# Ledger of designs, part 29: VH-VL binders against Rho GTPase-activating protein 7 (ROPGAP7)

Target 1, 201 residues: Rho GTPase-activating protein 7 (ROPGAP7), of Arabidopsis thaliana (Mouse-ear cress) (q8rwq4r167to367)
Amino acid sequence: LALEDIDGSPSFLEKALQFIEKYGTKIEGILRQSADVEEVERRVQEYEQGKTEFTFDEDPHVVGDCIKHVLRELPSSPVSASCCTALLEAYRIESKEARISSLRSAIAETFPEPNRRLLQRILKMMHTISSHSHENRMNPNAVAACMAPLLLRPLLAGECDLEDDFDGGEDNSAQLLAAANAANNAQAIITVLLEDYGSIF
Key: E = the ipSAE of ESMFold2; O = the ipSAE of OpenDDE; V2 = 0.75 times the mean of E and O plus 0.25 times the DockQ between their complexes.

## First folded at step 19 (VH-VL; framework fv_lecanemab)

Design x1 (from w3 with heavy chain Y108W; at its last look DockQ between E and O 0.92; V2 from the best seeds 0.83)
Fold by OpenDDE, look of step 19:
Structure x1 (fold): chain C 201 residues (1-201), chain A 123 residues (1-123), chain B 112 residues (1-112)
Amino acid sequence: as target 1 above (201 residues)
Amino acid sequence: EVQLVESGGGLVQPGGSLRLSCSASGFTFDDYGMHWVRQAPGKGLEWVAYISSSGSTIYYGDTVKGRFTISRDNAKNSLFLQMSSLRAEDTAVYYCARGEWEDELYDWYMDVWGQGTTVTVSS
Amino acid sequence: DVVMTQSPLSLPVTPGAPASISCRSSQSLLHDNGYNYLEWYLQKPGQSPKLLIYLGSNRASGVPDRFSGSGSGTDFTLRISRVEAEDVGIYYCMQALRWPYTFGPGTKLEIK
């Protein structure tokens, strides 16, 4: 639903994704570098005012941050808490082949169709970017680090039952550690999805 | 030893042109992005320009955009800054700096600096 | 552009005493990846700048442990636990999240 407008035309998000796929692959630090907040806001407004096409002369970092902006502004996470849990369980499988199979199954069986499509579409862009890491220095880990927090929001928010619930006493240190672990897991999951993209999708 | 050495500084009239060079040694030059940073007399640091390892990505500060051109010759381990339409406010010590990339931290930081070359724009 | 500010601009310190420098950015330097893209540089008298801290809290190679960086978002602090004579110079914070990179105005640390 986030990829198409009501009339079936490509949405703002889809157009931005296409732009990054076309013009972002050679940009060093794409998705890592941020644009000026005001420029991003301006570009979003311009789109609403009828500037509905991204031209080749636009700043890729602005367009990249537009993607991030849209993802942040979604009323619900692209990946639900239950889906995050399923991905985490699949990721914990030690055998690579079994893990890939389990991830594939988790995505196919637990994701609503619109969410699955959205995730796959974003991962496609991310995979495209990471495949040009020799030019842009954004390997799968780097891309995952930038985007995982936007995709797996429930995991970072602590809404997923992580068995390793350290009996986190009210100690600030325990909470920080838990947050770090969640972030690491999110990055790791997305990294695997990118590295094995062709086997999973 | 990792080293950067700037050259090409001098006295130039307003509206004139000057080309600065930075010679790199002791490391694989083509693996690193490079920066120019300047410092006006008695003032703070100002970032001027960046060029990626391959030269495919370039950025300029607003004050020099359209007037300065950053380039590199990886075969010669050299970084350049072509300055045109020079102004009095361009008077500064110009430093070249290495942009270190860390794969695990996804960061570029300036970990090696040259000694700088002085540019004076005066009538 | 991101505007960087520092306080104080002048910092006289007694040898052996602690020192603290504040840096503020006009926009958040916290990336979605959880890192703050703030760097600290020291320029000693008559020398080129030297990297002290990167990503807000990581100490560069060769930097003494008496130096520490902290903060997140728009507010950052460089701390020196025990100031030594060799720490005299101008300290600059720099944001490295957005192009163009921008420096703070600098803080001059002097020995009383």
Scores: ipSAE 0.909, ipTM 0.944, lowest interface PAE 0.4, mean pLDDT 94
Fold by ESMFold2, look of step 19:
Structure x1 (fold): chain C 201 residues (1-201), chain A 123 residues (1-123), chain B 112 residues (1-112)
Amino acid sequence: as target 1 above (201 residues)
Amino acid sequence: EVQLVESGGGLVQPGGSLRLSCSASGFTFDDYGMHWVRQAPGKGLEWVAYISSSGSTIYYGDTVKGRFTISRDNAKNSLFLQMSSLRAEDTAVYYCARGEWEDELYDWYMDVWGQGTTVTVSS
Amino acid sequence: DVVMTQSPLSLPVTPGAPASISCRSSQSLLHDNGYNYLEWYLQKPGQSPKLLIYLGSNRASGVPDRFSGSGSGTDFTLRISRVEAEDVGIYYCMQALRWPYTFGPGTKLEIK
């Protein structure tokens, strides 16, 4: 649904993903560099007013930020809290082969089909970018760092921890540490999904 | 000893052209993006242009877009700035700087600067 | 373009005293990855600029720990806990998130 309009044609998001896959692979810092906020907002408005195609000469950083804008505006995270919990549990398995198998199973068994399609589609774009890291500098870990907070929002919000080991009232240090750990876990999970994309999907 | 050395500055009349060079040594030049930054007399720093390590990504500051061309020759460890349609406000010291990509922090910063070369545009 | 401003533009200080320089940006420099793409440079008299701080708060190699960077989003501060005579020069902030990269106007630190 996020990837197609009501009539079955590609959505704004799908078109932006296709653009980045075609034109973003050689752009140094793609997904890390940002565009002017007002320019991104203007481009979204232009789509709403009928400019429904990206042209080859558009700035890839603007298109990349359009993708991020759409992901931020989704009413629910691409990965729900229960799905984040399943991914975190599978990720913590020490054996590489068992971890990959568990991640595959978690995605197949826990994700509603539309959410699985959306995650897989976004990861495909990210995998394509990271496969050109010698040109664009964006290896899997870098792409994951820039995108994971948008994909795994419940994990960063503290909504899907397997256990709550911290007990602090107004302890800002404990809250900052928990946020940093959540960000590291989100990045690490997405990095594994990118590095083993073919085995997991 | 990582080093950048600019050359090619001089006195030129308005509307004229100059080509600046930056010679790199002590590092693998084709692993780094490169910048030009300028400073007019008594003024602050102004970012001018960037070229990625392969040359695939190029950006210009608004005040020089359409008049200046950044390029590089990785075989000669050299960065260039071709300046045309020069104006009095282009009078400045021009620095080249190396753009360091930090893999763990996903950041570029200008970690090595040359000594600068002076361009004076005057009638 | 992202507009960068600095305050104060001139900062006379007695040796050994602390100093603070403010930098503001017209757009947020905080990326979704949690980093602020804000840098500080020092240009000593007669020298090329040198990197002091990157990502808002990280000291570049060889920079003394009396220098610290802080802030997030659109508001950033460079602090020098005890100013030394060698710290004289012009301090520039620069954003490195959005093309074109842009510098602040500079703050001239002077010994009085």
Scores: ipSAE 0.679, ipTM 0.854, lowest interface PAE 1.7, mean pLDDT 89
ESMFold2 (binder alone), look of step 19: mean pLDDT 92; pTM 0.945

Design x2 (from w3 with heavy chain E102D; at its last look DockQ between E and O 0.90; V2 from the best seeds 0.81)
Fold by ESMFold2, look of step 19:
Structure x2 (fold): chain C 201 residues (1-201), chain A 123 residues (1-123), chain B 112 residues (1-112)
Amino acid sequence: as target 1 above (201 residues)
Amino acid sequence: EVQLVESGGGLVQPGGSLRLSCSASGFTFDDYGMHWVRQAPGKGLEWVAYISSSGSTIYYGDTVKGRFTISRDNAKNSLFLQMSSLRAEDTAVYYCARGEWDDELYDYYMDVWGQGTTVTVSS
Amino acid sequence: DVVMTQSPLSLPVTPGAPASISCRSSQSLLHDNGYNYLEWYLQKPGQSPKLLIYLGSNRASGVPDRFSGSGSGTDFTLRISRVEAEDVGIYYCMQALRWPYTFGPGTKLEIK
């Protein structure tokens, strides 16, 4: 239950998401800019010591990095390897309408409900930020670039290799191309999910 | 064509105030965040302040926070730095710089700089 | 704040020889998106600073290919393959990942 504590109250992650949705929309570079690592660590410690609410005057970049910290520390990826494969297969469909329909189906039919809820919740925050790109400069591609590696960890780790992938053996250029393709695919998948959020969820 | 011109520098006593201006031309000022960067005589560059294109995001360097105020007037293509409680260590050339946002690389970099205006704080 | 350091602080170079300048940051400049937010600036004598390198290794427009940037995380290098007289000046690295942005102390390159 990444979004709820044991007692059913909102988790640290859910509270940080709410903060960013409320206070991050007009912050230029939100999610692209990082906070001082020690400040993020202190804020996490403060939560563990009883400061369980974010206040309006907290630095949105620190809160954004708290979100990323929690996502990195999850014992398993928000999207599993098999779910990443399903999204990648759906994304490769060339027709836009068929691609969106296939992405919706993949999420509805192959994701365990907790993973779908978590992904949908994170994407809601990201969609809110990207809807204010005129002030914060974070369009869907930019938000996706900054967040997709945390959501689709198996894809970036190469755990979703498909039959058409090539291995250049000793060629470092082929390995670098494969890594770049994985990152581009992760960003592209999340961008589509953001741009068509209402149609997919 | 693209130009930034600073003005408002001069000699001021400690504890005094000055307002620096930066006039922009040759580009759409409203699309860019803006920086102030300073350089004390014989010293390196020090980043001073940033203001986003809309004015909604503002940051200061540690040495000026609480004493300097960055602002902008997008209708007049102008950037400002209001300096108060000036100290001898604020003596420097002050540059304004344009922060270009690159939509493909998600990066800000200071691609255009003014010629600088000199502030001297001395009794 | 992210502390930036440079080595050496003074770099006398024989004309035509290669030069290397090291830059270190107190925190990683590698973002989750895979980019390193490290920039290099050159201030020639009597001039305003000018951007040389962004994202650790990308040359700004008009910068000769004898300049190259490399490194990742906390360790970065600017290399000049063959130093020319016009390369004299002070080279600064700057991190552009975390507010406030911070410069290194500068490396003064001069012909000996």
Scores: ipSAE 0.671, ipTM 0.853, lowest interface PAE 1.8, mean pLDDT 89
Fold by OpenDDE, look of step 19:
Structure x2 (fold): chain C 201 residues (1-201), chain A 123 residues (1-123), chain B 112 residues (1-112)
Amino acid sequence: as target 1 above (201 residues)
Amino acid sequence: EVQLVESGGGLVQPGGSLRLSCSASGFTFDDYGMHWVRQAPGKGLEWVAYISSSGSTIYYGDTVKGRFTISRDNAKNSLFLQMSSLRAEDTAVYYCARGEWDDELYDYYMDVWGQGTTVTVSS
Amino acid sequence: DVVMTQSPLSLPVTPGAPASISCRSSQSLLHDNGYNYLEWYLQKPGQSPKLLIYLGSNRASGVPDRFSGSGSGTDFTLRISRVEAEDVGIYYCMQALRWPYTFGPGTKLEIK
């Protein structure tokens, strides 16, 4: 999924990820700050037109937003609804060691191989960024906040059976709360995956 | 008390150069990004430049890019703006502002401002 | 660059009455993380600007509760529930999502 082209060469996404890993680690607010929408569109177009390499002089925020763009344009979520549910169940385990073990198992057992690879690859970049938080101010929570909505789309869309179905009626307030909870859970899950990346992958 | 004090403003001819300074006190200067913002007479606010706490990340407004240089000396709790190739349109009050970081919301905002220093570019 | 606009540009208000200022951005200021990176500043006559609102709806320290920010995406509103004499000045919205940061043109609030 999306990391390699048909000929086995690195895809646009992979090249962008590599760029961010190499040049994004020292950029304050990387993945949080956004680039101009037109610049991102232009860069995507340039890639399609044959500018297939990212050079050191490119704006990291543009490249970062290219990553986000690709993720948004995927026909299916990197993490499926069933996988999101499995991650959420694993996350709810109170014991840290048991949680980590359960997350590891959830990823290994529920994820199709291409999706697992994609998630791991993106998390690797995110982990790399967060490991330089002293320079870029993007700790695991911050990085998770930026990327979790792009990775765990079904969770945010309410497609996952959250036992805590607040029977909250047609009240707009209840829906807002549910959405907020979903977002918080998504961020929390991704945060744990980053903090314990080496133990999980 | 948290305070920012700008200095270095004055009258300069077009094409000239000027260096502005901002002295910080009452807080740990090297923990904060800093901004320059200017205001032409009777006009609105215009963001000019940003420098991160370490100085590793710098951004400029399009109108000043290539002409202005933002820098800092953390040991002296000082922010600088070196202006070159000055134009009449650069005439303004220049403010330095502290970029506060919110660790919970992961946001920057300009929460402390100096009183400003006036730069006049005129022949 | 993101272009910011405000309306109205001039706002005469009777003391005690509510006030509302609109701000628009040429691009969405909503981040994937769910926050809107919009700030409101007030510059009182003869003073430096002061932060009022950040992330669209959060009041800065010391800002009275009569001030509130709302909106999402490209449309934002600053509201003052009861205008006081001390609220006179120019209000600026600013986007902080993309470099360069850009201000709106300002709204001058005056007492009738």
Scores: ipSAE 0.891, ipTM 0.938, lowest interface PAE 0.4, mean pLDDT 94
ESMFold2 (binder alone), look of step 19: mean pLDDT 91; pTM 0.943

Design x3 (from w3 with heavy chain T57N; at its last look DockQ between E and O 0.74; V2 from the best seeds 0.82)
Fold by ESMFold2, look of step 19:
Structure x3 (fold): chain C 201 residues (1-201), chain A 123 residues (1-123), chain B 112 residues (1-112)
Amino acid sequence: as target 1 above (201 residues)
Amino acid sequence: EVQLVESGGGLVQPGGSLRLSCSASGFTFDDYGMHWVRQAPGKGLEWVAYISSSGSNIYYGDTVKGRFTISRDNAKNSLFLQMSSLRAEDTAVYYCARGEWEDELYDYYMDVWGQGTTVTVSS
Amino acid sequence: DVVMTQSPLSLPVTPGAPASISCRSSQSLLHDNGYNYLEWYLQKPGQSPKLLIYLGSNRASGVPDRFSGSGSGTDFTLRISRVEAEDVGIYYCMQALRWPYTFGPGTKLEIK
C-alpha cells in the first residue's frame, strides 16, 4: 500500500503528508508553488539512500512536490477509471443532499479498500491545508485545482466520459471544451469532497 | 490612488550597509505580499526578495541571501530591505512592487511598482 | 533556479509592423492545475516596469489588444500585431512558479 512500507512503518508518502499537515498550514501558496525539479528528484534519491525522515527545516514546497511526485509515479491512478465514473455520476446529481449522499456511497461501495484509504488520507491533508486558507491563501477550490488532476487522472484522460460518441477529433474546439469540462469537473468533485469531508468520510 | 514610494538609497562603500524603505498608500497593505526587484545600470531586472502579507513567509534571490533582510511594518504601511555586506554588484535601482494574489487563478503578479531608489556601492 | 532566456535581445521594428519576442525557461512553467506561470513586463524609457501579461496569455488591465501572449511549458511568445511608437522599451519575461522568481534578460524594442 502507498501509505505503509513492508514492515508496517509509515511510507515516504505518509511521512510527507504528515510533514505538510504539521508545517504546511502556514505556508503561503502551499501546493500551488512548485519546487526546483532537480531538488525534488534529489530528495527522493536521498530517501532511497537512507534519509527516511523529514526534518522541520526542510522546504515545504519540496515536500509538497515529493507528494505529487509519488502520486504521479503510482503504477495506476489513485482513483481508477470506474471509481472516477462513479464519482462523476454522483457529482452530477443536482440536489446538494442527494449529491453528498451519493458521493459517500460511491466511495464506500465502489472503491477497493486500498484506493479509498489512499484517497481519504490525501484528502485529509488537503482539508487541513484548506482549513488555514486565511494564512496560506489555499482555499478548497485552490487546493482542489492543484491536486485533482493527480487524483482523478482517468477523468482528465477522458476515460470517464459517458457520452456515446464524442466527435471531437474532427472539431478541435469540441475536444478543447471537453478537456476543460473534465478539468473543471475534477476540481469541483474534489472541492465538494473537501468542503463536506466530515459528512463523506 | 495606489502608490508605492521607495527611499533610503545613496552612495555607500563596499562592506557597508543601507536600509531601504517603501511607503504604501491607497490600498490595504496588510492584504498584499511585497517584492523587491533591482536593476543594475544598463542591465536587466533581477528579482531580490518577497515577503508575505503577514510577514511569515520570506524568500530571497540567491545573490542576496544571507546579506539582505526583507521586513514589513503593517501598522505603518511600510516595507523594508536591510542591506549588509554590500558589494559593487549590488549597485542598482531598487523597486518595491505589490504582489497581487488572484483568487480565481491562484496566481501572484506584481501589479503596482514604485519609482525606485538608487543604491551605488563604490570606493 | 529556473533560467529564463529571450530572443532576440534587440528588436528594431518599423512602425505598423508586427513583432514577436521569444522566451524560454529551463524548467516547465505548466502547473498541474493547467496554468502556465509566465509573465511579461514592459519597461518604457525612464519608467518603472509594468505588467503586460500574466499566466502566459492574460492581458493585464489597460493593455492594448495588439499585445498577445502564447505558449506553454518551456516556450512562450509575446506578439505585437502592429507596433506603435509608444511600445518602445524593454520587454522581460518572468517565471512565477518556483522560488526564487527569475526574469529573462530582456528584449529592447526600438523604432527603426
Scores: ipSAE 0.795, ipTM 0.895, lowest interface PAE 1.0, mean pLDDT 90
Fold by OpenDDE, look of step 19:
Structure x3 (fold): chain C 201 residues (1-201), chain A 123 residues (1-123), chain B 112 residues (1-112)
Amino acid sequence: as target 1 above (201 residues)
Amino acid sequence: EVQLVESGGGLVQPGGSLRLSCSASGFTFDDYGMHWVRQAPGKGLEWVAYISSSGSNIYYGDTVKGRFTISRDNAKNSLFLQMSSLRAEDTAVYYCARGEWEDELYDYYMDVWGQGTTVTVSS
Amino acid sequence: DVVMTQSPLSLPVTPGAPASISCRSSQSLLHDNGYNYLEWYLQKPGQSPKLLIYLGSNRASGVPDRFSGSGSGTDFTLRISRVEAEDVGIYYCMQALRWPYTFGPGTKLEIK
């Protein structure tokens, strides 16, 4: 739903994704470097005002941040809490082949079709970017670090039952550690999805 | 030893041109992005320009955009700054600095600096 | 452009005493990846700048433990637990999240 407008035309998000796939692959630090907040806001407004095409002369970092902006503004996470849990369970499987199979199954069985489509589409862009890491220096880990928090929001928010609930008391240190672990897991999951993209999708 | 050495500074009239060079040694030059940073007399640091390791990505500060050109010759382990349409406010010590690369974080922090070369723009 | 500010601009310190420098950015320097792209540099008298802190809280190689960086978003702090004579110089914060990179105005640390 986020990829198409009501009339079936590509949405703002889809057009931005296409732009990054076409012009972002050679940009060092794409998705890592941020644009000026005002420039991003301006570009979003311009789109609403009828500038509905991204041209080759646009700043890839602005367009990249537009993608991030859209993802942040979604009323619900691209990946639900239940889906995050399923991904996490699949990721914890030690055998690589079994893990890949489990991830594939988790995505196919637990994701609503619109969410699955959205995730796959974003991962496709990310995979495209990471496949050009020799040019842009954004390997799968780096790309995952940038995008995982936007995709797996429930995991970072602590909404997923992580068995490793460190019973750590109200200690700020325990909460920080938990947050760090969640972030690491999110990054790791997305990294695997990128590294084994062709086997999973 | 990792070292950067700037050269090419001097006295130039307003509207003139000058080319600065930075010679790198002691590390694999083509693996690193490079920066120019300047400091006017008695003032703070101002970022001037960046060029990626391959030279494919370039960024400039607003004050120098359209007037300065950053370039590099990896075969010669050299960084350049071509300055044109120089103004009095361009008077400064110009430093070249190495942008350190961290794979996971893509951070080009400036971990190595040259001693600087002085540019004076005066009539 | 991101505007960087520092306070104080002048910091006289007694040897052995702690020091603290504040840095603020006009825009958040916190990336979605959880890192703050803020750096601290020290320029000693008559010398080139040197990297002290990167990513807000990581000490560069060779930097003493008495230096620490903290903060997130738009507010950052450099702390020196015990100031030494060798710490005299101008301290600059710099944002490295957005092009163009921008420095703070600098804080001059002097010994009383």
Scores: ipSAE 0.911, ipTM 0.943, lowest interface PAE 0.4, mean pLDDT 94
ESMFold2 (binder alone), look of step 19: mean pLDDT 92; pTM 0.945
ESMFold2, look of step 20: ipSAE 0.788; ipTM 0.892
ESMFold2 (binder alone), look of step 20: mean pLDDT 92; pTM 0.946
OpenDDE, look of step 20: ipSAE 0.892; ipTM 0.937

Design x4 (from w3 with heavy chain G99D; at its last look DockQ between E and O 0.94; V2 from the best seeds 0.85)
Fold by ESMFold2, look of step 19:
Structure x4 (fold): chain C 201 residues (1-201), chain A 123 residues (1-123), chain B 112 residues (1-112)
Amino acid sequence: as target 1 above (201 residues)
Amino acid sequence: EVQLVESGGGLVQPGGSLRLSCSASGFTFDDYGMHWVRQAPGKGLEWVAYISSSGSTIYYGDTVKGRFTISRDNAKNSLFLQMSSLRAEDTAVYYCARDEWEDELYDYYMDVWGQGTTVTVSS
Amino acid sequence: DVVMTQSPLSLPVTPGAPASISCRSSQSLLHDNGYNYLEWYLQKPGQSPKLLIYLGSNRASGVPDRFSGSGSGTDFTLRISRVEAEDVGIYYCMQALRWPYTFGPGTKLEIK
């Protein structure tokens, strides 16, 4: 389980999320600033070797990158291709209230519960960070930009089944435009989920 | 107009201390993070330290960590660099620079620089 | 720390000719958000540094369009399509992704 070990105790990911919620709110640029790649790898190895708790004096940027490391290493995206398609279709609804209702329904009806729980948990951390944007400079849009590509991998990979969003071919300019549009959509979807977190979850 | 003016440079002996100041004008100082950057004679630029707008986030370059302290007084529109345990390699022109955060670009960059103040560490 | 290198370190150019400066980082500057956190600064003789390029390719305000930045990940290039006398100085790349921020060694551009 991504959030719990088999015995129900908190996983590495859950502990890192708790650390960021407690200590990351005052850290300017949290989730936008990166840590040294070797430091992050060392910290992951230290966990595997028995250092299973984060202490208050650890670098929040290292812990933030540990979260991203775990998300990258998941065997499948936190949000599957079909779930990304459902979110994108719900997001395209023009009426704000209908859009929020459709996003809520898509999550409730399309997501397997482990995936919904994982997404909701990560968004809770992100919501906590963005609620302190006056100190940390990470508003909902900035936090979403930094995290959405890790959450909605199939959308960025062009794996969502949408008739208007895919432009195949070997044209580098067309491929770059399609990738930029996918990234913008992923960020926009996550931004809405953050801004209306309580209504959606 | 937006301006940054450094002061407090001078000649100091190895092991000594010196306090640099940077006076800001023409903008709301409390809204911006601030940097110190230095340049030894005939050498390139070296980033020294950063302090966030609130003062809650501080970082140092490896060569100065433990010896220098960056601080700010937002009521006085002032940035400071307290330098201690000075060494010959600390001889440089010291610049203060304003950190601009671009919300749409999620980027920090140094958009306004002072003219620099010279520190010389010599026996 | 992220190590930044530049080549060439010295670049004499005939007036009106193009110039190209390479910058390389020891760790990728490409963030998950799709941006490359690489900046270019110019220090003209006797002056403070001035921002030219941010996020790898965006020109700062007032920078002529003969300056362009390109590259991604660990390899970046600053190009000047037509060098003018006012372009002389030292060009530095800097990474702004990982604390501590680090500069390259600089490239001194001179008119022959």
Scores: ipSAE 0.743, ipTM 0.878, lowest interface PAE 1.3, mean pLDDT 90
Fold by OpenDDE, look of step 19:
Structure x4 (fold): chain C 201 residues (1-201), chain A 123 residues (1-123), chain B 112 residues (1-112)
Amino acid sequence: as target 1 above (201 residues)
Amino acid sequence: EVQLVESGGGLVQPGGSLRLSCSASGFTFDDYGMHWVRQAPGKGLEWVAYISSSGSTIYYGDTVKGRFTISRDNAKNSLFLQMSSLRAEDTAVYYCARDEWEDELYDYYMDVWGQGTTVTVSS
Amino acid sequence: DVVMTQSPLSLPVTPGAPASISCRSSQSLLHDNGYNYLEWYLQKPGQSPKLLIYLGSNRASGVPDRFSGSGSGTDFTLRISRVEAEDVGIYYCMQALRWPYTFGPGTKLEIK
């Protein structure tokens, strides 16, 4: 639903993704560098006002942040809590081959079709960017670090049952550690999905 | 030892042109992005320009955009700043700085600076 | 552009005493990846700037542990636990999240 408008035409998100795939792959620090907040807001407004095409002269960082903006503004996470849990369980498998197989199964069996399509589409863009890491210095891990928090929101929000839940003592330190672990897991999961993209999708 | 050495500074009239150079040694120059940063007399630091390791990505500060050109010659371990249409407000010490990349933290920072070269724009 | 501010602009300090410098950005420097893209530089008298802190809280190589960076979003602080004579100079914060990079106005630390 996020990739197509009601009339079946490409959505704002899809057009932005296409732009990044075409013009963003050679930009150093793409998705890491941010644009001016006002410029991003302006560009979103311009789209709503009828500027519905991204031209080659637009700032890739603005368009990148538009993607991030859309993802943040989604009423629900691209990846649900149950799907995050399934991904986390699959990721914890030690054997690489078994892990890949389990991730594939988790995505195929637990994701609603619209969510699966959305995740795959975003990962495709991310994979494309990371494949040009020699030019843009954005390897799979770097790209994952930038985007994982936007994709796996429930995991970062602590909505997923992590077996290693340190008894959340009211200690600020324990909460910080838990948050860090969640972020690391999210990044790691997305990293694997990018590194083994062709085997999973 | 990692070292950056700026040169090319001098006295120039308003509207004139000047080319600054930065010579790098002690590291693999073509692996690093580079910055120019300037400091007017008795003032703070102002970022001027950036060029990626390959030269494919370039950014300028608003005050110099359209007038200054950053470039590099990786074969000569050299960074350049071509300045045109110089103004009195361009008077400053110009520093070149190395953009170090931290892979694990996904960050860049200016970890090595030259000693600077002085540009004076005056009639 | 992101506007950077610092306070105080002048900081006289007694040797051995602690010091604190505040830096504020007009826009958040917190990236989705959880890092703040703020750097601290020190320029000693007659010298080039030197990196002290990157990503808001990481000490650069060779920087003494008496220096520490903290903060998130738009508010940041550089702390010196015990000021030494060698710490005299101008301290600059810089945002590195958005182009163009922008510096704060600087804080001049002097010994009383």
Scores: ipSAE 0.904, ipTM 0.943, lowest interface PAE 0.4, mean pLDDT 94
ESMFold2 (binder alone), look of step 19: mean pLDDT 92; pTM 0.939

